VHH binders against LysM domain-containing GPI-anchored protein 3 (LYM3). Designs and how they scored, part 32

Target 1, 370 residues: LysM domain-containing GPI-anchored protein 3 (LYM3), of Arabidopsis thaliana (Mouse-ear cress) (q6npn4)
Amino acid sequence: KSTIEPCSSKDTCNSLLGYTLYTDLKVTEVASLFQVDPVSMLLSNSIDISYPDVENHVLPAKLFLKIPITCSCVDGIRKSLSTHYKTRTSDTLGSIADSVYGGLVSPEQIQVANSETDLSVLDVGTKLVIPLPCACFNGTDESLPALYLSYVVRGIDTMAGIAKRFSTSVTDLTNVNAMGAPDINPGDILAVPLLACSSNFPKYATDYGLIIPNGSYALTAGHCVQCSCVLGSRSMYCEPASISVSCSSMRCRNSNFMLGNITSQQSSSGCKLTTCSYNGFASGTILTTLSMSLQPRCPGPQQLAPLIAPPDNVPKELMYLPSPSPSPSPEFDDIAGGGSSIAAVPAASPGGATVSSSNSIPGNPANGPG
Key: E = the ipSAE of ESMFold2; O = the ipSAE of OpenDDE; V2 = 0.75 times the mean of E and O plus 0.25 times the DockQ between their complexes.

## First folded at step 19 (VHH; framework vhh_6fv0_2)

Design u1 (from t2 with A33H; at its last look DockQ between E and O 0.29; V2 from the best seeds 0.00; counts 0 for: pae E 5.6 > 2)
Fold by ESMFold2, look of step 19:
Structure u1 (fold): chain B 370 residues (1-370), chain A 121 residues (1-121)
Amino acid sequence: as target 1 above (370 residues)
Amino acid sequence: QVQLQESGGGLVQPGGSLRLSCAASGFTFSSYHMYWVRQAPEKGLEWVSTISYSGGDTYYDDSVKGRFTVSRDNAKNTLYLQMNSLKPEDAAQYYCAKPRTYWNPDWLDVRGQGTQVTVSS
């Protein structure tokens, strides 16, 4: 993959930011840091949204979240997502960059993005533009659907550990990032390819291009439809959402089948499978497709990606999640278990004021891919 | 962790030469493209030069092309900038930088104190 991701100036695409909470924060507070939908954020992390008042739930410090974002294209080059941040008591550019935004941005990048404002005096309530990284690489990795995570390397990380945590390989990480060798340093940002389920909705659907990373969910169609992407799958499974909202019909036309229904019938010719699938949301209408197929053997029950309750303690949650092998680290893992866990040590100055050691800005890029 | 130490700056007359060095430690230097950037008084940070991880490719801002030469010694973990035919507009604090992302070169670490280059008669 190339160092600079080429694009057209009209394009947007989907990406993820890897974010570790620097302190306890409400779901809405984290979502506001990135100007994203709080419900979409929770579901990207397999957090069950059916709990009462889930948007006001307090997420614990050190929880790792995948933040769903949209990347833009400027002048043929994929550019950083920009968000806005209102400064608070005791903020410095260093603490905003390294703690509030988890190292996804540098203090100098904040200075450059806010060059019209005198940042030597950082009063409470100052509105700052925060540029953030993103990568999409055409939503693909080795010809399969993929969603890319911008991951800030921590002091305990190794390439092998990151690869295991996110179910990829050192070779693929090296290739995706066009690295000369598989060496990493704390503060580096890697593009990590996550396998994903893609959609084939019609282009006029408001959720056209829906893509869901393996092991997570998306809520779509005005919160009426919830789609799951099981680990190892390329196809999403969609059903009526667990949230109580008013929705248009979810029946497949000319049938008694409801969205998400799958029936199977074993015969001498094989298994006749009938499904009612989600086909996008358009003009206030939930689109469905009824299909029939024959296959050699009837499949077992439809599997869903596991959901977890909104977390209130990261070390406890991580310690007890099922793991194929080895056991997860309790301090710095995200929601859901398995091979994505890693041992971690807290930063030397967590949540405290930090200052940049140098004045850094986004330079004018003069190098191409490399 | 990542450390970058610039040296070799000084006072020189127009048309003179200086050779800057950047000693790197705390990371595998030979795996990273490296950058020179500068900051003039009352101005923002400006990209000057880039060299690929192997040293095989070099790139320069138009204002310094033909006058500056970037090089590296991966055995010594050292980056160099040979500056010839210096002009008053080259006066600045010079920094070496390591990239933070591999796909977006706008994401650079400037970790050292820099080294001052002054050009006056």
Scores: ipSAE 0.068, ipTM 0.529, lowest interface PAE 5.6, mean pLDDT 78
Fold by OpenDDE, look of step 19:
Structure u1 (fold): chain B 370 residues (1-370), chain A 121 residues (1-121)
Amino acid sequence: as target 1 above (370 residues)
Amino acid sequence: QVQLQESGGGLVQPGGSLRLSCAASGFTFSSYHMYWVRQAPEKGLEWVSTISYSGGDTYYDDSVKGRFTVSRDNAKNTLYLQMNSLKPEDAAQYYCAKPRTYWNPDWLDVRGQGTQVTVSS
C-alpha cells in the first residue's frame, strides 16, 4: 500500500489536528471529542490556563484549534484510532464526519472502523471508533524538528494562504504532501509542517521525545512543568506550571535555583549565565540541570509566545486567516546611521629601513665516519 | 466539482480480460496520485492499485500483481486498469478514487459510481 509515511506497528509519534468548531462548545466538550487533556489542548493553542474555570469556558463556533493527538501505525499506515464518539440524538455517520469532526474523517471510514457494529441504525449512546488522519515524518521537515498538523482544506483556502497561515512555504507544503503541483480542493487533507523544538531528555525519561511546535506550550511531569519553544530559537524553555499543586522538587541540585531560573551578569570578561533547566521526568522525579556559561554578551530576554485569553468570539478577519503564527518580530531595520566619512588621513608610508644584516654563521664541517 | 466516472466493467469468463476507464474532471488530475479500489458483495472496500501523479510509479495489491496494470493519460484526464487472467474472486464493484490525503490509501472517499465486474463461467 502506498502511504505518505511508511511506519512500523510499534511506532507512535506526536501529531496535531486542525479542527474548526462546528458550534459553541465548552473546552471540556471539545477535548472529549478527541479524548485529549483539556489543558493540553488549550496550551497547544497558547491559551492561558490560569484563567478561572477555563475548562468550562465556551469556545465559539468557527474557532480553529490545534488538537494534540498521538499518531499510531495500523497496517503500515499512519492514523489515529484512539478517539471514540458517543452518538447523540439525530446523529448520522454523515453529520458526525462532516460536522462534528469537520471532515477529518469520512462516513465510510467510520463504518469500516466499526465493522463489528451494525450501523444501519444509529442508536443514541453507541460508541464509535473515529479514525483520524495524522503524519509524523520522523518529527522533521527539511532536517529540522517539526510536528505535522492535519488540515482540512476549505473552499476559501489557497496554498499560499495556508502556507502563510502556518509560517511555511508553498514549496514545502507541496513536497511534504508529495503533490505534483500546488493545487488543492475543498475536502483535501494537508499535512502541514510546523517548526518545533525537540527535547534532549534522557531515553529513560517518560517524556523522552517531547516536541513542541513554535508558538505552543505543553505540560509534562504530571502537569507540574510547562514547556515552550523559544521564539526565534530551537531551544525549549520549561518552568513550573501555573496549575501545579503537588509536585516533586523543582530545584537544581546544590543550588538555590529553581526550574526556569536564569541569571545573567555582564562583566568586562563577558556574560556569566546561570540556568536551571528541565531535563525530563523519571520515576516520579523532576530532573533538573544547572548550567553555567560565559558568553561574550548577555542574551536578551527569552521571547515566548504570548498566552492569550480564552476566546469568546472569532474575529471576522480570523475566520478566514489561519491563527497568526506570532509574526517574527519586525526586523529592526538597523537605521544604518550615516557614518560621516571621516577622511582617513593617508598614513605616511614609513620607509622601512633595509637592515641588511649579513650574519654569516659558519658551516660547521663535521665528520664523515665510515 | 470533482467528478469521477468509471466504465468498462462487464461479465467475463474466468481467465478473461477487461479494461476499466475512469474519466476525471473538476480538479487538476495530473497533480494527484490516483487509486483503484473494489468492493465485493458483503465485503469491505479493498485497495487494488495506485499510480503516481506522473505515472512513473505503480503499486498493486498482492492479489492482483502480475495480472492487473494501472495506467493514466494526464492529457485526457483518464485513469485505466487493465485486468487480465480474471478470477471469480475479482468480481466486485470497481471504483477510481482521488485521495484526500494525496498519498494515503485510507482516505479514498472521493470516488465515482463505480463499474461492475462479474466473473462467471
Scores: ipSAE 0.805, ipTM 0.919, lowest interface PAE 0.7, mean pLDDT 88
ESMFold2 (binder alone), look of step 19: mean pLDDT 83; pTM 0.848

Design u2 (from t2 with A33N; at its last look DockQ between E and O 0.63; V2 from the best seeds 0.00; counts 0 for: pae E 2.4 > 2)
Fold by OpenDDE, look of step 19:
Structure u2 (fold): chain B 370 residues (1-370), chain A 121 residues (1-121)
Amino acid sequence: as target 1 above (370 residues)
Amino acid sequence: QVQLQESGGGLVQPGGSLRLSCAASGFTFSSYNMYWVRQAPEKGLEWVSTISYSGGDTYYDDSVKGRFTVSRDNAKNTLYLQMNSLKPEDAAQYYCAKPRTYWNPDWLDVRGQGTQVTVSS
C-alpha cells in the first residue's frame, strides 16, 4: 500500500489524538477509552494534577483533549491497534465510531480489525480492537522536533482556523498532509505538527527519545519526574513530580543541587549558571547531570506553560477556538528611544607633519657558497 | 455532500478488458489522492491502486501491476481504472475512495456504491 510515511514493523513513536468528549466523562473514563495513563493525559493538556481526586474529576462534554498514544507500524502503515473498547448497552459500530471515538475510526475499520469475531450481533461486554490513526514523520517537521496530532475536521473548521489553533501554518498543514490544496471536508483527519522538545538522554535510558510538545507536560521515571518544553525554546526542563512518592535520589552527584535546581549569579565577569538537569531513567535510577556555565548575562526565569485547573465547563467561545496557543511572548516593542542626534562638532583635522625620514640603510651581500 | 459514483463494471472473459470510471462531487477533487479498492465475496477490502492529486504518481498492488492503469481528469472530477488481462481472481466489487487520512491508506471509508466486475469463461 502506498503511504507518504513508510514504516518498519518494529518502529514505534509517540503521537497524539485530538479527541472531543461526546458526553460528560470522568478523567479515568476518558483515559480508559484509549487505555492511557490518566495523569499523563492530563499533563498532555497542561491540566494540574495536584488537584485533589483529579482522576475522578468530571470533564465536560465538547471538551477537546490531546490524548498521548503510541503509534505502531502494521503492514508498513502507521496506526495504533492497542486500544480496546468494551461494548455497552445500545452500542452499534456506528455509535462507537462516530460518537464514542469522535470519528477517529470508521465502523468498517472496527469490523475489519475484529474479523475473527461475529459482529452481526453486538453483545454487551464484547471487547473490540479499535484502530486509531497516528503519524510520526520521524519526529520532525521542517527538520525541527515535532509530534503529530491526528485531528478530525469538523464542519465549522477551516485550514486557517486549524493552523491558528495549533500554532502552525496553512502551508505546513498542506505540505505535511501532502494535499494539493488547503481544502478540507468534515470527517477528514489531518496530521497536525506540534512543535516539540526532544530529549538528549542516552540510548540505554528507558525513556530514550522522550519528546514533549510545546505547552505540554510529561511524566517519566515511574512518575517521579515531570518534564516540560520551555516556552520560546526547544529545551526540555524536568523537575520532581508533585505526585512523587517513592523515587530514587534526584540529587546531582557531589552537590547539594536537586533535579530542576538552577542558580545564577551575575558578576562583572558574567553570569555563573549552575543547573542540575535530568538525564534519563536507567535500571531504576534517575540520572542527573550537574552543569556549570559562564554566560554574558543571566537568563530570565524559565517560562513554562501554565498549568490549568481541571475544567468544569467549556466556554462557548472556546468550543470554536483552538486551544490557547501559548500567548506569543509580548514582543518587547523596542521603544527605539529617539536618541537625540547630538550634532558632534567636526573636530578639526590637525595637519600632522610629513616627516620624510629617508634612512637608506644598505646592508650587505653575503656570499654563502656551496 | 461528498459523492462518488463508480461505473463501467460488467461481465468479461478471462483475458478481457474493462474501464472503470468514478465521478466525484461535493469536494475539491484535485486536492486529494484517490484510491481504487475492491472487495471480493467473503473477502475483506483490498487496495488496488493509488493516484496522487496531480496524477503525477501512481501506485499499484502487486497483483495488478502491469495490467491495471489508474488515471484521473481533474477538470472532469473523474477517476479511471483501465483493467487489462483480467483474471478470475480480479472479480470483485470495485470502489473509488476518497481518503479521510491524507497520509494513511487505511482510512478509505468514503466510497461510492461500487461497480461489479465479473470474470468468467
Scores: ipSAE 0.813, ipTM 0.922, lowest interface PAE 0.6, mean pLDDT 88
Fold by ESMFold2, look of step 19:
Structure u2 (fold): chain B 370 residues (1-370), chain A 121 residues (1-121)
Amino acid sequence: as target 1 above (370 residues)
Amino acid sequence: QVQLQESGGGLVQPGGSLRLSCAASGFTFSSYNMYWVRQAPEKGLEWVSTISYSGGDTYYDDSVKGRFTVSRDNAKNTLYLQMNSLKPEDAAQYYCAKPRTYWNPDWLDVRGQGTQVTVSS
């Protein structure tokens, strides 16, 4: 009964797994490790899905992806997500845990989850249950909408570095994870709150509780609707998906407005704004709501995060993040009893031209072309 | 390297007492909630007790509530389990555990060899 995520119902909720590829893998191969929809996975990472044959695109080793998952609630506690893995030649519990699943599970956790099977020698083709972390915290952080990422701590990580990478604070990370201090160990899994847009769908919608990280995308309604969390306003904006699929009507009733249409008219009396918005997916039907308002000024264009091309290489900027403090570059060569630090530069020092400015810090995990 | 070393197990009569210790190293002990789990032969791991990072909150499985007391000394990086009124059902190998996640107890790691508790009738 010692839990940090109580839940009050048998409802499901949305979450993310932070996964680092251990080798080059097709989009479908990564998705199959987690039994998730491959195009939804790409959009969660702001990767453009309009490319031909995108599901067969080869993603590079060491790429970091956010994997969208759904968590269940059993007896008042959020349960771990489970998937299955069929063993291959030369697999060990260690290689499955640390390589195939990127440290999202430990060898001991696999053994416990499969306690009725003798795992001392793994036969090829053995089907294993792989438990995976799952956190939602009611989709909020400090009373604001948030989507939680299960992040595997790397050897080079600091709490401050993780906080900067994901646009949160050391204090918030420490509190969310019920820690006594911001000290972390490689292989720990942190729940990282990502700012998000929540939906207002009715409870009977199958996508009730849809939540999208700020500056990111999600697919819903059977690939028919693409939603995003608009930058700045943090409101949910939904439009027909860029994938050509067969879909029910996306027209707002008693109008010629289609889902995602926004029209505005500036006049001396103000701006008349008409919006056809998404209201959830129920019984195979895309629900829409027509809204009309009058406001003093017409709003500017929607600020959606740019989509990136499916990556062929891991961006160098994402492999080695800058430190969370001002660079102490001039004193790196001095070894003093002032703490744990590296006293050397990598190859050749360019002098002092790179201090006091950080232009390559990612504002989100994806490194787009824009 | 995270290391946990359990001790204090042994043979005891029903109704007797034992005090288990767990020496921790390789991590900031005072930052983590800590757990006791146990495993009887041919059974899976069973949660026994949890103590918060400060020692301010303690939790117990219903089968041990009122008989077991968990405590910690953060200055000595040591976790304790005082076991009173021991029953044959308590016989098991006992482990202290550091969590991989601080927010879900399903994600406990076992890091030591354990210490055996035997209750002779």
Scores: ipSAE 0.378, ipTM 0.731, lowest interface PAE 2.4, mean pLDDT 79
ESMFold2 (binder alone), look of step 19: mean pLDDT 84; pTM 0.855

Design u3 (from t2 with A33V; at its last look DockQ between E and O 0.52; V2 from the best seeds 0.00; counts 0 for: pae E 6.2 > 2)
Fold by ESMFold2, look of step 19:
Structure u3 (fold): chain B 370 residues (1-370), chain A 121 residues (1-121)
Amino acid sequence: as target 1 above (370 residues)
Amino acid sequence: QVQLQESGGGLVQPGGSLRLSCAASGFTFSSYVMYWVRQAPEKGLEWVSTISYSGGDTYYDDSVKGRFTVSRDNAKNTLYLQMNSLKPEDAAQYYCAKPRTYWNPDWLDVRGQGTQVTVSS
């Protein structure tokens, strides 16, 4: 793999930022820092969104989250300039870079991105562009679909530990990042390939190129469709989302099958499999495909990553965060905790969870009251 | 701990040549993509060139393509920039950089004091 990713201004991809909370923050507050959809953010971390008022849940300091972003190309370099931050009391470029954005940006990068603004004295309420790192590598790793996580190296990290955490190898991390040896420095940022499911949507679909890390979830079609990358395989599974919104029909044409329905029938000649699959979102319409196949054996249950409750605490073994500038305010210590978190454990979508194959249409099809 | 020391700048006439050096220490130099950047008095920091960890891949800003050549000697922990056919527009303080992102050039993450290139005529 090349050490630098060539790109053009028209190229974009889905990517992830590895973000560690600097203080307790509501789901909406974290989402606002990155200008991302809060429920999509939760699902990228396998956090169950069916809890009431989940967007106002307070996430604990030091929790690690994967933040879904769009990766653009700026002057031949992959990064995003779409994130904005309004300065608050006691902010410095250092505290914004190292604490608020978890080391995903440097103070100099903020300075350069805001060259038309005098930052020598940082007034409260100043709007700053926050450049963020990302990589696409054509959505592949070793000729397989992949999505890239920008990971800030911590003082406790080793290449072997990072590789194990994200289900990759030291060799692959070294190659992706064009390193001569697997020697890392705290505060540096690695591009981490995550095995993923790619979509086969037609090019006219607005979600063309949808890609989902193995063991993760994504919302698409205006919150109408929830897709997952099946554990241990590259099969994408999509069903109606659990969120109530106004949606177009999710029925496969000329059938009583709803999106996500899978039926199987074992016979002496093999397994007859009928599937109503998602085929993209175009002009406000959810596209579906009904398919039938005959296979030697019926496939087993789907293994989707288990959803976890919204975390209140970070595990004790992951509480340490070598924050560069703590400069404490009593307010940022609110409800800091030490419980288990999906961003820490499970880190990279282990196996074990299954999705039941239902011979019936799913319950509520995720239509909202309007 | 990480240190970068640039040298080899000076005064040269238009069309002349200079070879810049960057001595690296405090990190495993051979593990990193390395960059040259420059800063003119009236401009911000500009990317000039990138070189892969082995030296096998090189990249240049359009303004210097064909005139500048980046190279490295991993045994000596040293990065080089050969600058030929120098123009007044090339006058700047030149820095080598260790990026914060391992794979892509970025706005300067770590750099030394720089070395001045002046093109007089």
Scores: ipSAE 0.056, ipTM 0.527, lowest interface PAE 6.2, mean pLDDT 78
Fold by OpenDDE, look of step 19:
Structure u3 (fold): chain B 370 residues (1-370), chain A 121 residues (1-121)
Amino acid sequence: as target 1 above (370 residues)
Amino acid sequence: QVQLQESGGGLVQPGGSLRLSCAASGFTFSSYVMYWVRQAPEKGLEWVSTISYSGGDTYYDDSVKGRFTVSRDNAKNTLYLQMNSLKPEDAAQYYCAKPRTYWNPDWLDVRGQGTQVTVSS
């Protein structure tokens, strides 16, 4: 089989599923459908996890979510086989594929993935393997860090609309998917590149390779550290998680700085910046690095994606709108200040005084001999 | 609505030939890589062949390589599979498939009703 993304059996990556709720579901119920951490799922969507009993919050039908998954390699093709579904009353392979999983999988794929099980009669409580689409593309788009979202095309979707929704371009979508033309049909599944921040953690860290899409958050270090991609930057920022209870020390060694602390001091010589940064998780220990730098000017406050309250409803307008991409930073309209052409008064040609002076000094021949 | 209609199947003797056709409608045919797949009784879906948008690139399963030829006429929205030197093992329901996933070949559930190929002496 020909694929534009060949893989080996050992290769895994982080990926995302675009999922639209078919009914009102608790956060934990949605998470269970994909066997993901409910808190991680919420953070992937910039939902504030500090809300009381947030895991039992009921998410409304038609809500679109980014679901974080691990993408694997099976027989040289990227897909996820880690998800299991327990059948319910009145379930059919069709209802499971089209409704419960929103068209991310076909009934035939479910049947194939469960070929050892007689699915002629779908009994309640049967555990099914659910194959799910995913892509890695080496974690890059146009040589920049990226995660890929698998998106099921709806009847109302256009390439331009999808591009806008996910802050990419029609050209980029077309290229990433190796499409001959930017034509889509309902039911198609697109790989959508999401710009992301990549970690620089050491290879021995258990969270080596952490990558976070723009506008999202992630938990690491056993839910002790929360990381985000700084808006307008490809820099990852990490701080203690709000839900952290029992964590190893988050202090930078030989300092009073805690993880996420940034101090800046402007002087005539520049801005002294001190940062205590997250450097991965290893052997149950949170690794931190203290950095000091001198910059010409102190940076402004770090802009992170705003955390939103758990949604209770989907505004009609948003059902059709892309998840708010972080508003592009207002282009500072360079108010081209009308440089008033101050008429440079013609500086008078000061006269070239000729001073001639001659002096000849003859300096001496000296001898030195031998 | 996307529609695919396969035809050209039948009964042939071993060593015989068939030409399958697939009429496509409801989508921009020339914009999609197209697939032939087959399913024998009590077996799973098997990949047979892939053809690129323009028809310039073709791919085959090893079991059919050198015997089968995929082609397309984008002006007629038609996909073809020339099958030569047919073997009993080639007996199956053959389907034309439009991919749902552009980057891998596993999401080929958009198919027609298929056409039956039987190979018997």
Scores: ipSAE 0.759, ipTM 0.898, lowest interface PAE 0.7, mean pLDDT 88
ESMFold2 (binder alone), look of step 19: mean pLDDT 82; pTM 0.823

